# Ledger of designs, part 24: VH-VL binders against Sensor protein CitS (citS)

Target 1, 196 residues: Sensor protein CitS (citS), of Halalkalibacterium halodurans (q9rc53r339to534)
Amino acid sequence: AQTHEFSNKLNTISGFLQLGKIDEAVDFIQKERKIQQEWIHFFIERVNDPTVSAVLLGKISQAQELGIDVDIDPSSQLLTPLQERQQELLVTMIGNLLENAFDALLASGIENKKIYISFTDMGDDFIFEVEDNGPGIPPQLMESIFEEGFSTKEGTHRGFGLALVKKAVHELGGAIFLEEGELGGACFVLTIPKHE
Below, E stands for the ipSAE of ESMFold2; O stands for the ipSAE of ESMFold2 at other seeds; V2 stands for 0.75 times the mean of E and O plus 0.25 times the DockQ between their complexes.

## First folded at step 12 (VH-VL; framework fv_spartalizumab)

Design m5 (from k3 with heavy chain S31N; at its last look DockQ between E and O 0.78; V2 from the best seeds 0.80)
Fold by ESMFold2 at other seeds, look of step 12:
Structure m5 (fold): chain C 196 residues (1-196), chain A 121 residues (1-121), chain B 113 residues (1-113)
Amino acid sequence: as target 1 above (196 residues)
Amino acid sequence: EVQLVQSGAEVKKPGESLRISCKGSGGTFSNYWMHWVRQATGQGLEWMGNIIPIFGTANFDEKFKNRVTITADKSTSTAYMELSSLRSEDTAVYYCARGRKYSGLYLFDYWGQGTTVTVSS
Amino acid sequence: EIVLTQSPATLSLSPGERATLSCKSSQSVLYSSNNKNYLTWYQQKPGQAPRLLIYWASTRESGVPSRFSGSGSGTDFTFTISSLEAEDAATYYCQQYYDTPPTFGQGTKVEIK
């Protein structure tokens, strides 16, 4: 997954160069380096799991390519060691929640696209939140969006990936909550017990 | 209109425990962090801990973690703070407050009216 | 833990005068990832709960009069009341929400002569 993301960035740089867009290629490289430096300082201080850090960094980079502004609350922390299964499933949940937010925002036509992330491990649970400023989820669809194979013809949807999130959180003994967020879009909040 | 209403003033003796309630109305509270902040007479404000009611997960400042318990009843939109082994230094006004999300988890936009607690012999 | 130091302790001014309050942080509260300062100002009148006035150092909360403003970055912050009114008599607190635990300054009491 990281190999494919790295290859996509190299292809983007190569594409600019092949089209003679030298300034655009240089700007892309400088932007990626600056983003990594700022976020690396955050992750070194706040996130003790390198796999979770890598997934979040990769998704932040992907968001920038898509024109999506990502904020992580500066008070966020994940310093408690994850069990192997917790790490595997958390990575799956983070990835799918963020991909869902990307899809919703890209389909929406909203110009100023935003995602807000927060997480904490100060208590007995890990708590994660992902919110976007997209169209949200109609109340009539809120239960069905977690169903496997869910699809609709009416617009932006929370598809197959949300079913994986629901399954993953339940396997870890946690729960997920969905509502309209402070930004006006979808807000997913989930909990994972640190111990069984 | 969002409102936070706290339980009334209390007078306690050293060694006793207190329990303060904070009931939210006029908005959604279950998925917001609800915070407890205290203010001793003529002093600044001091964060004690918080809870996210939908899951019941609570966090505590290191200074209070052995004496404070924070709980919530999401069905009644009510948070509770209990402080044990009271001392005269615990005499203060105790506030509950709702945190934001996007603009900051520890940005307190709605406050309860405060609960005055006096601890004396 | 980030320590906030406010000055002056007390400011006594006449109606219509400009009040200037300082808050200094022991560590930067500038979040470089979004270029925002996680510093807020509250107003507290006697017997009342704090009221949020300014967040992100300079963003005015909805319903807060325009005579209240904030500025500064990193470790040095200023809160200004451009033309004091009688109702502005209160104690003003800065608070950082960059790191846990959130912490408050000791307050500046503004008195109207």
Scores: ipSAE 0.772, ipTM 0.891, lowest interface PAE 1.0, mean pLDDT 88
Fold by ESMFold2, look of step 12:
Structure m5 (fold): chain C 196 residues (1-196), chain A 121 residues (1-121), chain B 113 residues (1-113)
Amino acid sequence: as target 1 above (196 residues)
Amino acid sequence: EVQLVQSGAEVKKPGESLRISCKGSGGTFSNYWMHWVRQATGQGLEWMGNIIPIFGTANFDEKFKNRVTITADKSTSTAYMELSSLRSEDTAVYYCARGRKYSGLYLFDYWGQGTTVTVSS
Amino acid sequence: EIVLTQSPATLSLSPGERATLSCKSSQSVLYSSNNKNYLTWYQQKPGQAPRLLIYWASTRESGVPSRFSGSGSGTDFTFTISSLEAEDAATYYCQQYYDTPPTFGQGTKVEIK
């Protein structure tokens, strides 16, 4: 990737090598790969759908390249089989919510970028939450963020992605809201009924 | 300040049902999981289930699934727990608690004052 | 489900002494993806609800006095009151929140002599 965070990782490795700290460079590379393997283990245990797993793992990898720390609540689970249309639209919704969080964090200048994800299928609905520690969304804009083409002078590109999420969740008979969360940024919470 | 206020103590007979309310104030509750935890006299704490009020979606511990109903009214930030077919073993203090998000969905940061329920012949 | 075992059952100490409580988990509550232990400690005084003291095994909740601390990882955890005060007489519970259902230890009652 051509991101600032990818360049930072290369600079870190280069710095270790230039200082003659070969073992530290190797440890840095191995730590990054170990984190990927630990996420794969989580998904094997908690997410039965391989397509959803692949999207989430890909987004976690992308977040690492962007210098964004992603946590998924350890109690999260998605073990209920998805209908074909549910899978297609859920992948779209997850991808767009995470891209929205990436864009907001990258535009914000915040130093310690975080995204928190949780999901569950224990009840009659699938529930997903995506929260970041970015600037959030002003109350006056909360209804407008789902409109096609919406943007702010802050330069965030949220209009197409969030509009797609709203349409997808409503096609599945669910709902999405922007709410207050623990991290102080945007917190999107959505539900999809298991059966229509 | 964030507070959870529960309905008052109850005395019940076996076979009856119980309904306890838990009202949140001083914070955001509609998109937080609200949990029910009970503590029998001289016993440990036992999770019963939860609800996310904004959607009304509830989850239950398997051992209670056939007897417990959890509902919420997001407009009043109030959760309700009903336990049917009461037995003497259901004598306990019943707590509602708010879960967090980033710190953990099952990390209980605020607790109601508890509702003492006695089930006796 | 994950079983938590606390010891001792009761601890009787004088003011100023160090209290050390153990919580052992039947399986690891260390979340390797973020390297955090999903274990908490609560204080419960008679007639009151539990109060959150420690989460992620060692992170002190805001407003909790510094004499309370937690340590350990994986399956073995320790809660310490560095200098016991009279108001610390209570029952202390550990709780895991790594997996559902969340579960609690049986409690350790701390008494002041």
Scores: ipSAE 0.830, ipTM 0.917, lowest interface PAE 0.8, mean pLDDT 88
ESMFold2 (binder alone), look of step 12: mean pLDDT 91; pTM 0.938

Design m6 (from g5 with heavy chain Y54L; at its last look DockQ between E and O 0.89; V2 from the best seeds 0.84)
Fold by ESMFold2, look of step 12:
Structure m6 (fold): chain C 196 residues (1-196), chain A 121 residues (1-121), chain B 113 residues (1-113)
Amino acid sequence: as target 1 above (196 residues)
Amino acid sequence: EVQLVQSGAEVKKPGESLRISCKGSGGTFSSYWMHWVRQATGQGLEWMGNIIPLFGTANFDEKFKNRVTITADKSTSTAYMELSSLRSEDTAVYYCARGRKYSGLYLFDYWGQGTTVTVSS
Amino acid sequence: EIVLTQSPATLSLSPGERATLSCKSSQSVLYSSNNKNYLTWYQQKPGQAPRLLIYWASTRESGVPSRFSGSGSGTDFTFTISSLEAEDAATYYCQQYYDTPPTFGQGTKVEIK
C-alpha cells in the first residue's frame, strides 16, 4: 500500500536525522521529489485526463517503492477526451494490469524487475500495452487467465483482477490479448474503440 | 531469422493507385507495430504511417493522411500500404519495417528489402 | 516535428582511417524519466534497406561489429567508425524516436578512396 510505502520513506528520513546525517536526509528527499517531478512533466504533456494521470503516477510511485523499474515509451500519448464510463473502466484496467505485473514480479525472485508501458490514441482506437520481465504465462494457460478465480498456485488470492480487466474491455467494445513482448515476461495488449 | 518480404517493383502512371505488401516470417508480428517508410530519389527517409496487425489500428503522418491506407492480415502476418492519386514525386523506394516495444515503438529493427515504385507518363 | 541535421554530407577516407559523423537535433531527445537518448543510427548500402546499428544513442545492436560506436546526449550526437573497412562504404542516417512522427537526418555518405 501507498501508506506503508510513505511510512518507510519517513522512517528513512528520520533515521538519517537521528544519526545526524542531515545532508543524506536532504539528498534522499530531493531524489524522491525529482523522480516525481519528471513523471509529472511527462503526464502534463502527454496525458490530458487527470484521473488516468493520477493512477499512473500512483502506480509508478508504488513500483519504485517495490524496486520495480518502470518505463513508459516517450511517444505514448492519451490526448483524446475520455467519456466518463471510458475513464472509469480504463482506470480499473490500468490499475489491475499493473497490480498483476507487480504480483508476478514480486513472487518471482527476479533481481532486475522491469515493467514497460506504452499507449497511444493516434488512430481510431486507444491502444495500451503492459509488459514485464517476469516468468510469463505458459501457452496452455493463455485462455484461462481471464476467468474469475483463476490463479497459479503461488498467487491464488490475486487472480481476480484480470477477469475484471476482460469484463471492462468488453463493455467498451474492445479486446485484450496476452502476447509475447521484448522483455520475456507477460505482455498484455488491449484496444478500446474511441467511438462505436 | 526475422524477415520482411515485400512485393515487387512497380511502374505507375500519375493518378493511379499503388498497393504494396509486406509479409513477415521468423518471428512475432501481430502485436508489433509495422511501419512504412519511403525514400524518394535524391531525398532522405520519410515515415508514412504504421499499423498494429492484431487490431488493425493504423496511424498516418499528416502529410499522407488523405492518400494513404494501411491495412493488415494478422493470420498471414502481412501488412499492406496503398497510396492513391500518385504523382511523379511519389517515385521512391517504399520500405516496411518492424518496430520494437521496450527498446522503442519507433525503433526499426527489421526492414523489408524495399519496393521500387516509378511514377511516370 | 524534430529536425535532425547531419554533417558532413560526404566523407571520403582511406581504409583503416577513423570516420566521425555528426547528428544535431532541433530539440532534445533525452527522455529525463529514464535518462536515455532516443536516437538511432542506421547504415544503408547502395541498393539495400537501412540496417540498425546503434540505438539509445550508444547501444550497439546485436551482431554489429565493435568498430561502430555512438555517443552524445540531448541535441548533439556522434557516430564513429574506428577503422574503416571496404564494406563500410554506405550512407549513414540518424533517426530520433523520442516523439512522433519519427524523423531522419539527411544522411552522411561515407566513401572509400
Scores: ipSAE 0.818, ipTM 0.911, lowest interface PAE 0.8, mean pLDDT 89
Fold by ESMFold2 at other seeds, look of step 12:
Structure m6 (fold): chain C 196 residues (1-196), chain A 121 residues (1-121), chain B 113 residues (1-113)
Amino acid sequence: as target 1 above (196 residues)
Amino acid sequence: EVQLVQSGAEVKKPGESLRISCKGSGGTFSSYWMHWVRQATGQGLEWMGNIIPLFGTANFDEKFKNRVTITADKSTSTAYMELSSLRSEDTAVYYCARGRKYSGLYLFDYWGQGTTVTVSS
Amino acid sequence: EIVLTQSPATLSLSPGERATLSCKSSQSVLYSSNNKNYLTWYQQKPGQAPRLLIYWASTRESGVPSRFSGSGSGTDFTFTISSLEAEDAATYYCQQYYDTPPTFGQGTKVEIK
C-alpha cells in the first residue's frame, strides 16, 4: 500500500513538471516531506504494523491536501502483532471510516475541518475511534447507516463504505457504534477482540 | 453538566477487598473512558486503570494489574473498581474521572467526589 | 514513565500577589505532529476532588477565571495566578497526558497569609 501511494505521488509530481507548473511541484514535495517527518516519529514508536502505518500516513496526506486537520491522540498505540485477516479488514475499516469523514466534511460548509483518531491495544481488544466536526448523523438514521445501499439524498457514496465496515467488524467478532463525541460531528467507535 | 457520584466511605481490614461504584449522569457515559485515580493522605495522585463501558474493555497500570478489577454496567451508567488483598498502604481517597476524546483520552474533565478508604487492623 | 517535578513545594503569599509555579518533565510532552504540549494543571481545594484548569499547557478550561494561566513548552512549564484571591488556597498539580501511564507532579501548595 505504501508503494502504490508513492507511485501516485510520483505521477502527481511528474504531471506538474510536464505542465510547466514548477512552483506547484516544489510545493507538493515540500508539503509531503514535512508531513512524513512530523508523523514518522509517532508511527515508529506507536504502530508496529507497516501496512496500517502506510494507510494512516496516506490518509493524513490526503486530508492535508483537502484542507482537513487530522489529529491522532498521542497515547494511541498498536503494538500487538495483527493476524493477516485482522490486518486486511482493519485497513479496510480505517480507510472507509476516514473516506466517510472526508466526504461529510467536504460536503459541509464549515471552515475548520477536523478529524480526530485514537486507537489502543492495551487491553484484550483493539479499540479504534474516528471523529469529525462535520454535520453528524441525525438520530433517526443511526440504525440505518450500516445497511447496504443506504444513502441520504446527498450521500450515496457513504452507504457502501459503512456497510463494508460493519461486515468487516462482524467477521472479526467485534462491534461498531455511532456515538456522540467532543467535536460535534460523527463519532465511530469500534472494538475487535485480539483472540478468536 | 456531567456528574460522577461515588459510593460512600469504607473502613477495611488488611486482606479484605473493597468495591467502589461511580455513577455518571448528565451526559454521555458508555463511549468515554472512565478512569480510577487514588490519593493517599498527603501524597500525589496515582492513575490505577480505566474502562470503556461500551465494550467493557479495561486497562490497568502494571503495579495494580494483579489486584484490581474494573467493570462497568452501561445500562445503569455505573463503573466499578475492586481492589483485593488490601494493606494499610491502600489507605487513600479513590476517585473516578472521565477522560475526553479530542482534547485527550487522559485529560480528566469530570471527577467523582472521592471515596475515602481506611485500611487498619 | 514520564516524571513531573513541581516547585516550590509550598508558596505562601498575600492576597493580590502573583503566584508562579513550575513543572518540569523528564521527557518532552510536545507532540510535534500537532505542536501541542500535552500538559494539564489541576486545582485541588481541601476535601475536594481535583478541578481541571488548564490543558494543552496554555488553554484555559471553560469557566476558569482569567487570572489563571499556563505557559511553557517541551519540558519546562509555568502556571501563574496573576492576582491571588482567598479562594485560590489549594494544591496545584501538573499532569502529562502525552504517554501512558498518565503521571502527576507531586503538587505545589498555595497558602494565603
Scores: ipSAE 0.829, ipTM 0.917, lowest interface PAE 0.8, mean pLDDT 89
ESMFold2 (binder alone), look of step 12: mean pLDDT 91; pTM 0.933

## First folded at step 13 (VH-VL; framework fv_spartalizumab)

Design n1 (from m2 with heavy chain I54L; at its last look DockQ between E and O 0.92; V2 from the best seeds 0.82)
Fold by ESMFold2, look of step 13:
Order: C-alpha cells, then sequence, then structure tokens
Structure n1 (fold): chain C 196 residues (1-196), chain A 121 residues (1-121), chain B 113 residues (1-113)
C-alpha cells in the first residue's frame, strides 16, 4: 500500500462526488474499509512476506474499483522466506498475471467478473494459480501466448505481459502453464523451486 | 465422465512397501490436484497428501511425510502413492480423490473406487 | 488441526422421516473475506467411496436430490434429509477445507428400517 494508492482512491471518491454519483462514492468507501480489515487479517496469518502482501492487497483494491470480485483460497499460504530475487520477480509475475486477468474481464461483457487466486509453499516449490471467469484463451493462441514479442504484436489482444512472466519464472528455474479452470476462463499456474 | 480407477487390493507384511496407482480420465489430468485419503478399519478418513501432476510437486501431511511418496505420470494420466515401512495400523482402504479450484482446493468432487490394503504377518 | 465432531453416532429412522445430523468444528470455518463456510458433507454407502453432496455448508452438488440440505455457520453445522428413502442408508461425513490438513468428522451412520 503506497501513498500514491491512497491519493488515487481519494481522487476516485472526489470524482464520484463531483459528478453527483453519491451512491457510487458511498459504495466505494464501504468496500475499501471492509476489504482492508478482512484481508489484512488473512495476510497476517497466511503470508509472511510484506511485499507480496502489499501487491496482492493493492491488486484486490484495484479489482474493487473495476467491479471485479477476487477470492483467495483460504488454505493458501506463503510462509517460507523468499530470496531477494525471488521476491522481486514474484511480485512482477503476480502483478502481470492479475493485470492480464483484469484486461480479459474488462474486454468481456460478463457482468459478474471473478478472479480466483491460490498459492502454497507446503512442498518443495512455491505454486501460484490465477483464474478468471472471462473468455479464456482461444485455441489458436495457446501455443504462442508466452513467446517473446507476443504481448506487443497483437495490439488489442490480452496476454501482453505473459512473455515477461515466462522470462521471470525461467530465471528462477520454474515454469508457467495454462490449465483448465473451474470458472471457465483462463487459469495460469506457475511454480518456483525453493532450493531448500 | 470423470473417472478415477485405482489398482487392486493388496496384502502386505509389516516392513514392506505399498504402491497404489490411480488413473484419471474424462478430464484434463494435469490441471487438478490429486489427493490421497485413507480410511482405516474402525477409524475415520485421513488426508495423506497430494500432487499437482503438471509439475510433479507433492505435499504431505506431517504424520506421513517421512513414509509417503506421491508421484504422477502425465503420459499415462496416472498418480501413484507409495507408503513404506508398513505397520498393522496401515491396514485401510486408500482412495485417490480430485480437488477443485474455485470451490476449494481441498473439496473432493470425484473419488477412486478405493484400494483395500491389509498389513498382517 | 481443526477437529470435527459429529452427532449422533447412529441414527435409526423409518422411511419418510426427517434425519438431522450435527457437525461441530473446533475452530470457525467461516472465511470472512468471502463470507463462505468451508465445510462439506459426503455420503458413503457400504463398500463404496464417499460421494460429495454439499459444499460451502449449504450448496448442493449438481445431481444431488433436493431432500439433502445443509445449514449452519462458523462452528455449528447441520445436515438434513427431509424425507428418508431406503437408498439413503449410509454413513455421512462432514469435512472442513478451510485450513490444512483438511479433516473429517467421524461419521454418522443412518440406518433405515
Amino acid sequence: as target 1 above (196 residues)
Amino acid sequence: EVQLVQSGAEVKKPGESLRISCKGSGYTFTSYWMHWVRQATGQGLEWMGNIIPLFGTANFDEKFKNRVTITADKSTSTAYMELSSLRSEDTAVYYCARGRKYSGLYLFDYWGQGTTVTVSS
Amino acid sequence: EIVLTQSPATLSLSPGERATLSCKSSQSVLYSSNNKNYLTWYQQKPGQAPRLLIYWASTRESGVPSRFSGSGSGTDFTFTISSLEAEDAATYYCQQYYDTPPTFGQGTKVEIK
């Protein structure tokens, strides 16, 4: 959570009020108060990395602004310390995966937009999954969505940050794949060895 | 039609090892966690561990961590559970079960038929 | 580890009667972030694997008859069969999936005369 995130939220509230959208302003304030209280308790118990917690909390707040409902599986945990480079790249990967999901959902006509997140460090790897209920990945794009330059070549198609995610995960000795998900959209899973 | 088919019943002696297979069909095998749950005679159900077949990464309940190995073969859509240093209390029916995602990682929506294992001298 | 306690141990009823089963959790399984209870109910007939009936405490799995229902929140949960049929003779288990390891109750055996 940064001071610029707080300023952006104040600007959003002010904008609603200046446009006479009082119900929207009240709804925004109530969601932000609730989201911070409940999610902070979750992150205190389940995530022992303040940088990852801050990125996830920031993205959850962003999702609220966009009308996207975010769930994190309650059994998720990230309690194993991250090495400095793992932390840097994981933050980048989480951010890009969530932005990809936001873009896909915003381009859709789906009214009840959802994102599901899970992560675990119970085994020898860190594992993260991000699923949306958007349109998914067209079959003709599945093989190419991770290739270098793909995110810049399509112009209007989602997945532009996925090449960066693939580079980051490979630097850490891990992998990223597209899975079948329960929500019917895209489901990305990545794994990073712990080296422990 | 999602189906989980396990290997047949086994009789073992104390100190031996057990290896049970679970073949998944009717769904994308690599996309879902596969779990192992056992049910001892006169006792309830116990979760033993799981695997994400796409990566081969396995997790274990602490009770079994030193004796259980869980693996998967993506090419045959088959998960395996091995339990070493068997004891009479390992007599049980062993199940594989598929986890969900959004509804819950530890929500078991499809189960194998079970493998009865008897450990006796 | 979250302990689930079921009661009664055995319930013997006639066809058409209402069966009520209890499951009590040692810790809350209500996830306040989405307001869902991470508790399931399974049916296990003799010689068979468990069958998922109810998840999120009250949501019926697809294809499960409407006579099966679940309710409750936090630590106290109830499973109800509104009108027993002969095929409902089974042991019923609750399971939490809020935290690891997932854990099960010891079961309630429902017998039908």
Scores: ipSAE 0.785, ipTM 0.900, lowest interface PAE 1.0, mean pLDDT 88
Fold by ESMFold2 at other seeds, look of step 13:
Structure n1 (fold): chain C 196 residues (1-196), chain A 121 residues (1-121), chain B 113 residues (1-113)
Amino acid sequence: as target 1 above (196 residues)
Amino acid sequence: EVQLVQSGAEVKKPGESLRISCKGSGYTFTSYWMHWVRQATGQGLEWMGNIIPLFGTANFDEKFKNRVTITADKSTSTAYMELSSLRSEDTAVYYCARGRKYSGLYLFDYWGQGTTVTVSS
Amino acid sequence: EIVLTQSPATLSLSPGERATLSCKSSQSVLYSSNNKNYLTWYQQKPGQAPRLLIYWASTRESGVPSRFSGSGSGTDFTFTISSLEAEDAATYYCQQYYDTPPTFGQGTKVEIK
């Protein structure tokens, strides 16, 4: 929800102003403006769906608040019109994959937290990849991470988000798997057929 | 350690098809995009398309979309490129190349040795 | 699509000299979101596949000698071999990977006298 996140930012600004912390309020506004301007060019050029753009931009802003650097491959594109159900489920899947990456990174001791995103619609499928530089997923847990209620000693998440992603991608006739990634953490890839 | 080994040179006639294999080893074949790039004699390089072997989803440059087929066989860690309706202009060396991820999907860090294809009557 | 123009077409230099190659892009390949230039330099020796040398315009690939370097931003890029060695005789290509399709320059051939 963009309105909830926007409301929280307004409350933060209001709080600084109410406390007479003008410099802090200005600094907060400047940081938010800079992030938005740098990413808006990418989304206007590369993503033809305002809802998907808004979710991604909101998650990028959230990542900054959490001290996490997010990169989206500049060759990424989502220009093919989405059906209403595809849009709804894709937004859910992207959100949950990114929240899973945030949780894994925040639970880690890694100083330079990074997330890498790529997506394409050049072929017959929509393909999304989300990679982090966190602790990764041990091979013995690969099957379990998609099950409802999954929890480990290392994770803080109950595992419901990934189960929801797997159900959502299945409804669209696609699939989700783990891949080897360049950053050494988890790398999730999902594919969704364009046709019904 | 990472190696991409392509099938051997071919001589073709106009109107025929070619099919080139590229076997990847020393890495997780299914996790990386495999790209096809060609180079006519003494000329620059031209991207043709790619595939992600995990799903078998392929993408193509518009120039080749109706003539090129790209596939992969996960069990043999081998990608294939087929180019149909050959013309003399298709005479080139054809390369497979592995893309990266964080550093860039179209950053080609390992290349096959190349397959020389000559199309002549 | 983005056109890359390399110059000169051929350089003929003596061992120990500095080689300077230019690559100009028809559009900026600077990604403002992370402030990186998505430009790559490859080396191709006769009868061989290209070899990745430089990515992000100035980052050397692992195992590449320090005499190879890249610089520039936006649309204008330079590749330098600080002290030319006999083994550096090759054709050098720039490539952009900012936008699809990825595209290559036409190459600069470096010859050693």
Scores: ipSAE 0.780, ipTM 0.896, lowest interface PAE 1.0, mean pLDDT 89
ESMFold2 (binder alone), look of step 13: mean pLDDT 93; pTM 0.947

Design n2 (from m2 with heavy chain S31N; at its last look DockQ between E and O 0.70; V2 from the best seeds 0.76)
Fold by ESMFold2, look of step 13:
Structure n2 (fold): chain C 196 residues (1-196), chain A 121 residues (1-121), chain B 113 residues (1-113)
Amino acid sequence: as target 1 above (196 residues)
Amino acid sequence: EVQLVQSGAEVKKPGESLRISCKGSGYTFTNYWMHWVRQATGQGLEWMGNIIPIFGTANFDEKFKNRVTITADKSTSTAYMELSSLRSEDTAVYYCARGRKYSGLYLFDYWGQGTTVTVSS
Amino acid sequence: EIVLTQSPATLSLSPGERATLSCKSSQSVLYSSNNKNYLTWYQQKPGQAPRLLIYWASTRESGVPSRFSGSGSGTDFTFTISSLEAEDAATYYCQQYYDTPPTFGQGTKVEIK
């Protein structure tokens, strides 16, 4: 994922240079640097776990390449240390929830694709929310979306990601729910107790 | 139509406790955070804490941490705020307020009518 | 915590006049990652709860008349009522929701002469 994203950026820069468009190449490099610096600053201030920060930053970069606008609530924080198993499973859950949102948005005809993320550790739990402005999930499918093999996308992505999220959150003693969100698509909310 | 309806006014003495309810209707109660904000007579607004009703997880401003309990009952769509060891400076109007999501977790779009609490000897 | 300072404390104006209210933040509430200012304006009439008017510094809440507007960025914000109506007599509060705890200005009371 990281190597593919870097290669695409290099090809874009190379293309500008091969066409003699030096100013455009410089502007592209400066824009990419600015975006990364702003997000890195956010994660340094708000997220004490470097592995979670790296996953989120990588997914933001991936969303950028896919034409998806990602927003993280500025009040979000993850400052409480994660246990090793919590970190491993949380990274997996965040990754799969975001990939689910990417797939839903890319399969749709929705203009101005958006993902909203929030998280907090202010209370006794770690709380995460991922919302998209995609087509959403019909109520009759709500429990089915977590079953192994379930997919709303024919032949593109198997239904293993959400089933894995459900198993991971339950291993950590938490829960996951599908809510209605402000953006009108799917809104997944999960909790993980800080201490067993 | 979204409505937040709070319990009635209370008169208390120092050292007592208060408990205020806030019933939400016209929306899915568990989809939104519920916040508590107070306003002393003729003064500004002060955030006290919130509840995340789907999980029952509460968060508090450090100023209130040892005196405030915030809970929710999903089956009745009702949030509760309890404040213990009351002082005369706790005299205020207490509001519940609903937070948003994408627009902001601490953006308060609907407010209860307020509960006037007077603490005097 | 972020301190919001409003001025003036009181405005007394006639119907049809322009009301201009200021809110200054002790720290920037501009979220550079999405270029939005996390600042709101509320209206509170006597004996009533606050009502959301403006969020993201300049976005009007649905159902709010167009005579209400907000502007500014970073630390300096302005709320304007372009042509004052009798029902606009109220206290107006700014609030930041950039960082926790959310905090409010002390209010500007708008009176109709």
Scores: ipSAE 0.768, ipTM 0.892, lowest interface PAE 1.0, mean pLDDT 89
Fold by ESMFold2 at other seeds, look of step 13:
Structure n2 (fold): chain C 196 residues (1-196), chain A 121 residues (1-121), chain B 113 residues (1-113)
Amino acid sequence: as target 1 above (196 residues)
Amino acid sequence: EVQLVQSGAEVKKPGESLRISCKGSGYTFTNYWMHWVRQATGQGLEWMGNIIPIFGTANFDEKFKNRVTITADKSTSTAYMELSSLRSEDTAVYYCARGRKYSGLYLFDYWGQGTTVTVSS
Amino acid sequence: EIVLTQSPATLSLSPGERATLSCKSSQSVLYSSNNKNYLTWYQQKPGQAPRLLIYWASTRESGVPSRFSGSGSGTDFTFTISSLEAEDAATYYCQQYYDTPPTFGQGTKVEIK
C-alpha cells in the first residue's frame, strides 16, 4: 500500500514536471507530505535544475515515510546547466540509485536506516554519490549487480534499476562504480562529463 | 593504519615548476577524495584543490586554477600536485589530506607529513 | 567564501589551566537539514602536520583525549582544553566544511609557561 501510494505521488509530480509546472509540483509535495522547509531552501540554493530538485525532494519525502534518514553533504552543488538529455538520464539514475538504497535498507531489518548523498559540478564532471548503512554488496557480486535481471531480492524491481543506471551513464559517456562507504553499506559513485 | 607519504623537500627558482607526490596506504585509495593544502611560513592553511581518484577528476580553488594540475595514479595509489610559474610567495609546506564521505567531503582526517618547498633567487 | 576569525592570536597559560579559543564565522555553518555545524578543529604542533581533533563542532575524533572539546553553533564556536598539558603547546585552527572552498581560521597559538 505504501508502494502504491508512493508510485501515484511520483506520477502526479512527473505530470506537473512534464507540463513545466514547477510551482505546482512544489505545492503538491507540500500538501501531500510533510517536508522540511530547510530541504526546499537547500535545493533552491544549491541545485540549478528544477527537475533534479523535484526528484530529490520526492525521494526525501519517500524516505521519511519509510523511516529512513537522508543526509546530503552541505558542500554539494549542481549549478552548471544540464543538457536536456543529461537531465533526463540523470533523474532516472538518481531515482534508481535511491530506490535500490531504499530496497536494501527495508530488506535489512536495520533499525537506524541512513542514506548519504553528495554531488558536485566543481570540476569538468558531474559527480554523484549515494551511500547507505545497509548490508552492502558482497565483493563477489560487484560485477553482477549491473546485469539485467540481477536481483537478490523479490519485488517489482527485478534487476532492472541498476542495469538502467549503467546504460544511462554509458550513453552520457560517464562511469559508475561501487565503493565501500563510511556508513558500512553500499556506496555508488557516478560521473558524467559536462562536455563530449 | 592509514598513511599518506609525500615526496621530499624541494628548492626551486622563480619560474620553475614543482611536482609533489602523495602515496596513500592502509585504505582503498580510490574510495576517498585527496586534497592539497598549503601553509606559507607564518601564515595559515589554504586549500588548493583536490582529486577524485576513481575518476581522475580534479577541482581547484580559483586562486590556483591557471597554475595547478592535480592527478592520480590508481595503480600506485599516488596523487600528484604540480604548481607552475613559481614565485617567492609559493614558498610553503604543501600537504596532501584525505577527505571523508558521510562525515564530510572536506573533513580532512589524515594528512601527509608535508613537503617543504622553497622558492628563492 | 566563508571567513573564519580566531581569537586570541596567542594564549599563554600554565599547565593545568583551562584554555578557551574562539572561532567566528562570517556566515552560518549550521546545516539546518541535519542540525550539524560543519566546523572542525585541528591541532598543529611545530614541524608537524595538522591533526584532526573535533568535527561537527563538538564531535571528538577517535583517539583524541577527553580534555579537548568543542561547542557553539551557527557563527560562534569555542574550543576548550580543560586542563592544559605541556604537550598541548601548538597552534589550533578552525576550519569550515559547510561550503566550498573550505577555509581555515588564522590560528590560535597556545603556549605553555
Scores: ipSAE 0.790, ipTM 0.897, lowest interface PAE 1.0, mean pLDDT 88
ESMFold2 (binder alone), look of step 13: mean pLDDT 93; pTM 0.949

